Miniprotein binders against Protein PET54 (PET54). Designs and how they scored, part 7

Target 1, 293 residues: Protein PET54 (PET54), of Saccharomyces cerevisiae (p10834)
Amino acid sequence: MKASSKAIKLVLDHLKSTGRVLGSVESGNSATISEKTASVNKQQQLQEKKPSVLQYRSYNPYLVKEDFLSILPENLYKKRGQFTNELDFQLMKVRDPKYFQFKDQYYLFFNDYNSLTEYIKLTKHSRINKIRVKMTPLAQPLPTLLTKLQRYSKNLYNAFRSSEQYFEGLNEKVDVSGEFTTNQLRSILDSVEEIENKSVLVWNIPTKLRSHDILNYFWFYNIRSSFKIYWDDEMKRNLRFISFENSHDAYRFKRNYHGLLAKELLTLSEKGDAADYSLEMDDSKILIEHLSE

## First folded at step 10 (miniprotein)

Design c20Y (from N6 with W20Y)
Fold by ESMFold2-Fast, scan of step 10:
Structure c20Y (fold): chain B 293 residues (1-293), chain A 102 residues (1-102)
Amino acid sequence: as target 1 above (293 residues)
Amino acid sequence: SDEVRYLLERARFLLFYAQYLIRFAEYLADQGDYETAIELFNEALEILEKALDLLDQARKKAEELGDPSLAEKIRDLMKEAREKLEEAEELIQRAEQMLKEK
């Protein structure tokens, strides 16, 4: 469906906002203490519970938790801009565990089944960006879901480290031990989100550019890892994974290069190496997805 | 079969690429750049058609190899691809109408 101005604004707000709870500790006394106490109590509540999972299909990759909260009745918010503990959930974009592509679906992780069913009832006739919301409980067993999440997390972490670790890790078996608890899920999601904030997927970077070429041409973006993750030789198309030292550099990279023609990519490099680079350039658009958006 | 896996990997690659083209085209249309959006939607249609051809080949091969479960899974992917193709066609018509109204 057509992306709305509201969805774009929410993506930009998400990219710029800091979710670092430690930052809030440095300011104000009573309010900061209250927020920290509420956070600790919430951790205690979630320790031994198994999550209930709701699936939402959407071709819109820019939905954030606030979009799913905004369709709830306003009287359920406990504080201005906050929501009730009974309907609290964790949001996850479903990504391919190997290629990290958005899979046109979201998971909402609730503390229990009653919270999930209540959310469905309250949102049955709601719309997000003019599209009717259709939520279904996930039919997949929790151990199977945990295996998928751990595989995604492991592959993403390996890619963040290096291309070598990523490709070596693809053949490793994921060991799923213990119970799938809400606390374990939260840990996985937090770790994944940190890396996603620092990573992009890029389509159509010229196929002749190797990892060291990318690192050299874009050294001022503080790139950690850059390699082709998926490619098709017949179509002469490729998908590259690039990770950065910080989320701001990932944001800047997307802002500056998304939608440009491949032939223009190198000419924007501060080093000017493109002037001496005898490379055939494709007229295809450079398409960039910041994994946290 | 390694051949079926190869065809499925190619189809999956093209389906992902088409989805990115559609998302970017929708963004451009929302910004009022209907000409570029239509160009990208048409590129996505071409790629989705190629993906469907690859999926059809994979389905036939899976059936020939006696794997009805895999063939059904491929039919589900083909249905998903056709839905995306119809969506892209609808978005092209909307963008063309908006362009004419300028």
Scores: ipSAE 0.393, ipTM 0.739, lowest interface PAE 2.8, mean pLDDT 76

Design c21I (from N6 with L21I)
Fold by ESMFold2-Fast, scan of step 10:
Structure c21I (fold): chain B 293 residues (1-293), chain A 102 residues (1-102)
Amino acid sequence: as target 1 above (293 residues)
Amino acid sequence: SDEVRYLLERARFLLFYAQWIIRFAEYLADQGDYETAIELFNEALEILEKALDLLDQARKKAEELGDPSLAEKIRDLMKEAREKLEEAEELIQRAEQMLKEK
């Protein structure tokens, strides 16, 4: 299906006039005393352990933890929701630290080596999306992986703050230890996930639209930060990072604009100047990735 | 060198962009839009060929500068790009077959 520029304009006008999207309230963070106690106990159990890591290479960027659990024997899968700590792991999509692009790779962080070896044994003959699963122990030293994760986390956080912080951060020498406890790793992954939930990457937003034009036109999406991460003048392609005050606005933004022709977006944004801009754009499509997907 | 860094940055950018085009084209093919999918897969082939050209230039420059380690890393990227090119060609063939059976 292709969304028409007229249909999208009607949706945008409706949202502006009704005030249906004023600002989302932070949801899901009313922790009980019991939840705090459980969190503390989990942190205490893992704080002194170093993670054991499995590497999985896949072009598919849509794999989630559930995909890696579903390949376990049926009896373990049927007991899902009361899983044993023996096979618990954290999933990480590997992203480029500068451009935030998925790099065809996943890491599974287990709390101990025995869990890792048991997972390999149980999935030896399994498939994910009809492709035979080939899990390998981490090829590079663990500190090297953790250093790359810390660089990604820092750059992503800086981008979430502002364009200025992102570009300043790229010029600074990054001092990283590369040594994390399981508790520290979880904290980093949780903070990364929070920002990823509120952020999108966008290919091919018209280069004529400046950052303030984007903020002004999309004001009702509660955009926090918006800037070009990269642009190629010869191919006339660009990659933009956009972050939002809440994850729902990031989701809505992708839903409304993913797959549109760049010319259609320009027509929606520019009233009275659309003809001048349209002459400078080919029929490239707006491609949007919600980073947490 | 700055020249090698520039070529590698451009090649990396084009490789990422080609991956996005391929994923979107696969989505369209799954929705039954084989015509648009084939068009986009062909666009991805052209982008991957451009990336390979940039990588080859970077490899030659790295060799001229006497950096065999960098040249080898660039060869690994070229191998990855060629594998993606082959995959895109297979996806075109599959989509063309589905279109004929439509």
Scores: ipSAE 0.462, ipTM 0.775, lowest interface PAE 2.3, mean pLDDT 76

Design c23H (from N6 with R23H)
Fold by ESMFold2-Fast, scan of step 10:
Structure c23H (fold): chain B 293 residues (1-293), chain A 102 residues (1-102)
Amino acid sequence: as target 1 above (293 residues)
Amino acid sequence: SDEVRYLLERARFLLFYAQWLIHFAEYLADQGDYETAIELFNEALEILEKALDLLDQARKKAEELGDPSLAEKIRDLMKEAREKLEEAEELIQRAEQMLKEK
């Protein structure tokens, strides 16, 4: 019969969804099929509950996913086939759950353990910024990792909402509930990434500048919220959390102000009395981390 | 009690700040700016020394108050700070070597 390509495809798709595989000639009889299936499922469940996570220690907080991809052999990096896709991972900086500071290590989240072991083999003799790469599989079980990430996620979300919610939330216990799965881990990572893309940490903005001064001084960056998250009055140093309406403004802010001298942010002709601002000025550098970068 | 807590909170802030200086200095060294990296590593050393002094004061006060458990925890923080000092010194030596090699 003469059928259209569309009609043929619909028939094939239907057969594929209801298709039967011809091919069990011998079923084992020494143990019941249900017992063998239950045993295999139990092993799969135990393996699935362990995260396929690689950890890398570095003092450099500005490593990005491209740094970890570029150390792969050129043939694998350029080929965008199934093998390259199977080596894909989600990069995360390990951060302090209260102050969000980088904790000298990165996590690489792989889809499966085989991808993780292959990445280790391919990068065993590689270097990042001239330092020999030493990556180790994370030994922590999934529930422990999820609890740690959930605490970070809660505090980050509260900071993104407001300074008030952040400080109130610090004393609350983390409510860890439900089944612990790889899908739950992915959900937490995606939620964290959204906020990290819109947020920066800033050291050494002059301590006298208040939240509304920051909003006014940087009016062209569409700042959502800005507050001191950690400070020392005697040293005249502070760590500020700033969130933006969009990730592009967070990126621009970091690129434009990172590494500037703190005193260069102030002009005596524009920001009031010279005496007031000179007491707050020093030669410290403004250090900015875009949380997702 | 309150005095020891005050000293510990200040020491912890300084340790936290010194870690950030090391992070930025390492980034600059990776970019080839060894001269500025050395300056920041030296600033981190100075801050770590100040943190150790505050921790030593806190330890003495904890011992005086008859809290050997707290004094031991403070010694653990002092050990952590000393390890960071040694690591920063090694990074300075590496950066100085790279600076000589252009």
Scores: ipSAE 0.414, ipTM 0.735, lowest interface PAE 2.7, mean pLDDT 75

Design c24L (from N6 with F24L)
Fold by ESMFold2-Fast, scan of step 10:
Structure c24L (fold): chain B 293 residues (1-293), chain A 102 residues (1-102)
Amino acid sequence: as target 1 above (293 residues)
Amino acid sequence: SDEVRYLLERARFLLFYAQWLIRLAEYLADQGDYETAIELFNEALEILEKALDLLDQARKKAEELGDPSLAEKIRDLMKEAREKLEEAEELIQRAEQMLKEK
């Protein structure tokens, strides 16, 4: 059970009709996919060339596509914000494949290398959050990039389904043999986006609240899966993955609980032993990362 | 080695946690809650120092095992952690200054 083209297609088939799928909604995007498929022979000849991807490093995890569009000249930005065009790109936060933590890095996936170079040229003197934009073309070969994204995608998909599937999948190696194409890259990006919209990472949920307790305590959020990804015993900190049936519940969950003291969750439980437990707890904060945010 | 992997994984986890503390602290400082922000920045400093210690242990072990490439990657991660530590220290000083000006 390695992260392969087959695994990605299974993920795509399962999630294709839900969430944020650009190709299904947008005729222009569908036409682009069709055009790429029609030119498969050219893509096969170019498969070993560098992908049309820009790398941007930033400690800010809250950058969205709009932030990268807004630094384009005003006349071009207005046109792009309303319709897809030749400088369109797909934004991805670079995440740790095991813990799903943001790695202080963004990828901008362009349709071709000319679009990428034009974007660099137009944004050379721009700033995001008062910091000069330094974007570099990604040097990794396409097969290397696809393998990394397949590992992330597979681990994320397994976590979305269950804790058991997640932990079973961690030791499986990704099969690097086979054809790597731009179409596979797009499929991975689309499937990842759907799951990220429905998933959060949560630091410091009280240890007393087991996975079963989390489902019962947050019953009204339509949680699919909830489990600790990591626990550091010396620092007494934990990281939990929670996935939801829909993206709105993930959004509501972060909105309602991000920044609360961990002990406040137990105080609100009405279980009677919460006050006693809270006297023994540290003042750690609940920190929530919505994976698509 | 499994030991180097374990140390590196712990350090990486703590670096992510420290970054999230810094983000929450910056948000609270922006809302005018400088007291809580300073507390969270100080917690982030403690965690970053612990992460640096784990990374230093991992680097030494990688060198002992004859993996200079891994040791270099760990040194890069240590540099990143030190930069985050310096940033957090600067943010603490700024928040303390804002408290004095209230």
Scores: ipSAE 0.318, ipTM 0.685, lowest interface PAE 3.3, mean pLDDT 75

Design c26L (from N6 with E26L)
Fold by ESMFold2-Fast, scan of step 10:
Structure c26L (fold): chain B 293 residues (1-293), chain A 102 residues (1-102)
Amino acid sequence: as target 1 above (293 residues)
Amino acid sequence: SDEVRYLLERARFLLFYAQWLIRFALYLADQGDYETAIELFNEALEILEKALDLLDQARKKAEELGDPSLAEKIRDLMKEAREKLEEAEELIQRAEQMLKEK
């Protein structure tokens, strides 16, 4: 296929307007910040507002923003499918800051309290997954929520970088101060989402398999890093964090291995100490959570 | 205190794992996969029973050390675990009924 000069110019103009600087170059970061501010200038008022938080409890980790938009009155959803106006919100899956497990709840961050109360009124008779929607304003103080969000973000970023940085970082304090604005929240959530898209949590990979075994056996998934994040030696159970170079490989990994028996996953060529193999690990299921699903 | 801490850490790990099993089982039941849901609920029951045993050992040691405040906190965790166990048992019965297509 052949591209026109006009098409090439449109691509270059788009890249120029959405360009980012990776790293701490001051002039480059200043230019990127300026361009980013200009691109979201129509929502500039949101940058100065404190969010109002609505809590939704669900064991289903696969809910996305569209699930919460689709329960609004059909007329409003159709007309505002691309824009939510005053009812716009940011969705967050609530995860444990240390182990990254989904905590059976979602937060909806609205620009202000009036938007939150309007959303409650419009959805009071709606259902998600056949369950009547019960939305509750969050009782937790905003500074406490901000501290938990910052801790989660920091620990997730450290895990994405390396196991060493993750474990070292658990002892560091997170300092949060000043006003929590909608723009600051969006920045944090965007950063978190990028890593979540490329990461999975996996239960019940045989405990005798080490990181190099995982990287070698699954070489075709472009694994970036893999380490045990939570384990019990006596029960021979473990939770492993695995990150990938791209989100598609994380998706493929879960699709291909979720629900398989551990004995079907990998053939161990060398037998360790037989006394160390105390559980029926071959009968346990491999359970996988893709963090951004 | 080191032994109590060890027992509590192990119990918390098992409670954490059981919660994962229950969540996956509930999701599968919602999708109509009652057979796999029942398997996961039964595994969760076994794990919760093991967690309760570890918590009971921790409680006894906390009492021996003369820490009634810690013992009471452990009893609260035991109560939470028993409630989860009862919920899982009820969910198994309902899933078995659905599987038989009333």
Scores: ipSAE 0.504, ipTM 0.788, lowest interface PAE 2.2, mean pLDDT 76

Design c27R (from N6 with Y27R)
Fold by ESMFold2-Fast, scan of step 10:
Structure c27R (fold): chain B 293 residues (1-293), chain A 102 residues (1-102)
Amino acid sequence: as target 1 above (293 residues)
Amino acid sequence: SDEVRYLLERARFLLFYAQWLIRFAERLADQGDYETAIELFNEALEILEKALDLLDQARKKAEELGDPSLAEKIRDLMKEAREKLEEAEELIQRAEQMLKEK
């Protein structure tokens, strides 16, 4: 709930122009450090065949950085916090850039390849939630990964703004600039996390309910926007993007409606004549993914 | 061909939906809700079978139109769908075993 509208506008401007960092204006010292990191990153993009990134595959979308740190030997994990950050990494939950669904995988971005190999060695016999950890270095070059992240961020921000901006953004033949750098990664991820906290993906909301009906019916959830992002008329299935003014309302929405039969939602919304119509609907369930989960 | 494009768009949508069902079902199984997980896995099987039928139709039309490259890409998608079908069947058997043990 702490994200400002001004910050959201700055993220959109940044994603359209690339190279302008939201946080860089606020600190001269941080800007100098960021500039050095950006320079190093650009050099690495031109020379490296593979980035220092580990891939972890899991259906569990609830994993956080602490889960990956806690599997390190206790002595080394304690040292990392107090004495050394050599094994520090940035965690990214991998989402589809167009449809935003979790892709059953995580990326761990390390500062260098030696840190990556050391992490693998230290976690070879570890488990996350009782499942043995198997991590693989990514073969994809760094520019390819950064381009995917930039595309995801742009599309997510546009969807948060409106359906019109989302679909216009997808149709633009905009050559996405290769000026994206890893020193901007944290700022972009922080901004993206704010939007993810306020957004859900929903399967199987009845097609009879249009975007304005959803905004009106669920007014007490403080919905910002709602539109179909992916659909099939023959199967009568749809995936809808819904964003909220705050993260708590997104959480409440998922808690209250996930697993509910679609026909029950229609009955609740119209009461009366809609009950007769609901007898013609299938028994499909409303399936909700909160993007920050 | 507009027909091949239509069949592929539908098949891709169904593959996407089936992956979502498998993902949610796996999470439910991890939480001990095997009954609901089995329901979602079975729905995924039905959806994957429909996707394979659409892909097979698209492949045949691509071959008739003289596009062997497109037909090969469709066969790759069919292979991926069959692998997902087999995976879902194995997950159902595992969930049914866990439910019986419960």
Scores: ipSAE 0.493, ipTM 0.804, lowest interface PAE 2.2, mean pLDDT 75

Design c40F (from N6 with L40F)
Fold by ESMFold2-Fast, scan of step 10:
Structure c40F (fold): chain B 293 residues (1-293), chain A 102 residues (1-102)
Amino acid sequence: as target 1 above (293 residues)
Amino acid sequence: SDEVRYLLERARFLLFYAQWLIRFAEYLADQGDYETAIEFFNEALEILEKALDLLDQARKKAEELGDPSLAEKIRDLMKEAREKLEEAEELIQRAEQMLKEK
């Protein structure tokens, strides 16, 4: 009866449907594995209080894993295969669980504490877009981070399915597991990224355009679904979620409409006459966030 | 309560809208479009002020309902909003300076 576990299962099932498969069961020499496990367990007990997650705060929503790898010293980049394994991490853009807005921060998930400390040492004097990098390790345990990730994953998957699933899911309690393996985290982040690649958030689409109108108006973009996540009648502002059949159409949609005046959107339709005049007074701009960029 | 929840949802929505206006304005400033950037920063200031008003109403209501923990979380959100307001004001001054030098 866990909505969060069901949502995670749906996300993992979606990952499997994309042709991805989980690793096979494996076994090795049981004695050597037991000795290795005991050694790892002892090291983890000594490092139990040390973080394995780095937080990076930035207004820039366009940072990708390559940006965080490129700030490593050139000498390490030349020995890529060897040192990349030592410094392997997963990147997560922090988004609001309900509105999906970027929250001006990133998390870097490292497989172990030693990789995390090495990355910090190597990037102390580095810059991203001419701004000096400041990385903050997060203390164990991580229940707030994991709760937010589970809520985000669940709500994003529900939004991708339908507006009904999204709104129904908002009232469901999230049962936080409190613990993720590196492989489980990778699977969740990969599934989230797949949906993010195909989804945009749009501010200020004219309120008289309903979901059906959006699908018809933008039929060239292979829109899967479109609905208002929120609307504020007093401020005359709205936020719409739009998902596409492929990531290229999401990219094209943002490229073509981002920054246009809301009134200009209606003048681009073949439909038109007296009704369009009422929105010529609207100075609001259409702002588009491609969730993956 | 439903009233506090309603005020918080409105405030959160407006805070995200203001954050997006600031990010888009910064992008425009980086591209050299300082005039349009200043317009968006000014809109963000107006939205942040409205969000702060909603948060203050929510905080007061949470205190009246005897939920000091919720009131403290709302104060943290108000602090974040005030920091964003100061940031936007500084960015406006910088953009205005760049316009004079252009």
Scores: ipSAE 0.264, ipTM 0.646, lowest interface PAE 4.1, mean pLDDT 75

Design c43Q (from N6 with E43Q)
Fold by ESMFold2-Fast, scan of step 10:
Structure c43Q (fold): chain B 293 residues (1-293), chain A 102 residues (1-102)
Amino acid sequence: as target 1 above (293 residues)
Amino acid sequence: SDEVRYLLERARFLLFYAQWLIRFAEYLADQGDYETAIELFNQALEILEKALDLLDQARKKAEELGDPSLAEKIRDLMKEAREKLEEAEELIQRAEQMLKEK
């Protein structure tokens, strides 16, 4: 819970009476006491809105915010989450900053500590996919977690722009801060989610399909960027990053091609002419993860 | 060194791929396709064994180079790989049992 308006006024009056420096609108500019008080109040609210974080470990990469809401009593969720926003949280699926692989972890960012403790209390006997839910308060320093999020966000944005931007960005020294308010965190998570909704990771696209071929073969999916992000020459396996102009095309791409044999991909594309290409493909399966899933 | 980095990058690639195979196999088992799931779990086991071998080589090289901190981190990664290998074995046994009861 935040302090009452009356308590906040008492604190601000005390700061005023002791001659403490109050906030100002502009550097070197003089402002009225009421304007300085409003500025200080906003700064105090921003400081109080640092997130409280729960960690959830799961091998399932397909959990979405709704899965964590569905384990709450529905009547309580609608009353507190939808209408009062007391139990609302931001969900972060933890991904590798370089290869975008899911790291078997989720973080739930709550606006305050009371919301976090209430969520734990309501879910302590709950199950997700028949597995008992174990939620743990964040053990690592918050700035460490936020620094990793910033690195992931930057690399994902660069990959969305182009392969050149992605690989150049990996070599750049970029200053990152580990300090965010709840509102700043929401902005970065929203930006990440927008790109994740439009992006997939794909194992085992046939070696014969170069980036140009992929753009041509899948022209009706409105592909924006496509490149191999990770590969092993001895195993002859590769992981490709593909981004789309819209989230619906990313969804359709996964739906249509996930689980197909790699050799069947060209046969399906050519609709009746398997040609010599299908005979040269191996028995590996196309494995697709839609990053927002 | 470059050799340790090469071994670690290869091991990480294999661990990554094995995890994807396990997740897809588990999905297929949930759909009732136990036969294909068992095949993919067995592929993941072979890949995890290869990853462990590469990690062991990297650990030995790190120890030879006098980097005990790196060797400890590699041992932690080897522990994670062994845990995933044991989990995959349990999933195979479960799928085999379900296939018999089908």
Scores: ipSAE 0.382, ipTM 0.743, lowest interface PAE 3.1, mean pLDDT 75

Design c46L (from N6 with E46L)
Fold by ESMFold2-Fast, scan of step 10:
Structure c46L (fold): chain B 293 residues (1-293), chain A 102 residues (1-102)
Amino acid sequence: as target 1 above (293 residues)
Amino acid sequence: SDEVRYLLERARFLLFYAQWLIRFAEYLADQGDYETAIELFNEALLILEKALDLLDQARKKAEELGDPSLAEKIRDLMKEAREKLEEAEELIQRAEQMLKEK
């Protein structure tokens, strides 16, 4: 996990040096300021030309970093943390910026483009859960990718804060492409990871359970906020966002309720009124996605 | 236009729901619960059919408004939905075969 932050630092250091003579962190280099500026400009041009990001398409939302590390040769996988972090990466699930749904795609952020190409080479013909791995470099330029990440991060943070801030935030266009700081990018990445660990998406919670009812019914899960992101009246399906004070409670919530019939949830309530039940939701399943899983 | 946007929002929501049903059904089939898996795959088919209907309505309205670019993008989404329908049909047949062999 510590090695993963090195990839972020490398990107941030390049961004910090944009349009200036030289950044502050470069220990042990004997080159002149002019030579370092030219070197930094070349690294910046290469970085912007091809971001060090791999995309992997998979309908399986349950892949974790370990799944991508386990397909590397044992001589690199087991000793990587001791000798080199060159092949280390930060894993991110690609999510819809509005509904937060997994979009059947993963991003792997590498320290540099050489690490990315080496990972592709080493995982050639490898399989994850018996499916052949096909990794492709992301074609999007870095500013476009960062704008996309900022949009997702903002909407997710607003949802974590409150339903009101989430819905108000959807109407705002915020484009900081090419105008960001080292601290802003790190803050965005840290915020996304923290909130995803504490949040779930839930399909098909009974329509008559309001936000107050959810907080009361699940009081022992330390829920921070709960609201419907979307509802389809005709099909009688809904999507609810729920955030928790800590990641363990989000994990427990999913484990305990994922896959239950909606009607079973209502019958488990000590205070719930069976009259609140909708006949059309009698056979629907409660489906829960823990955003960091 | 607002009406086209509304139809697209609904269709996108239902496409995400259908995909989740398919994933959960595949998980259940892997655990040997083929009967429940088949039920969820069939629910996904119904949801995908509704999504296709909404997309077709959106496409027609985009064409009426003289926006061929939007209509083409909607046709691409319809193609994706049809591919998911075919995938779900194949998974149902596979699960039914496995159930028969138990």
Scores: ipSAE 0.342, ipTM 0.728, lowest interface PAE 3.3, mean pLDDT 74

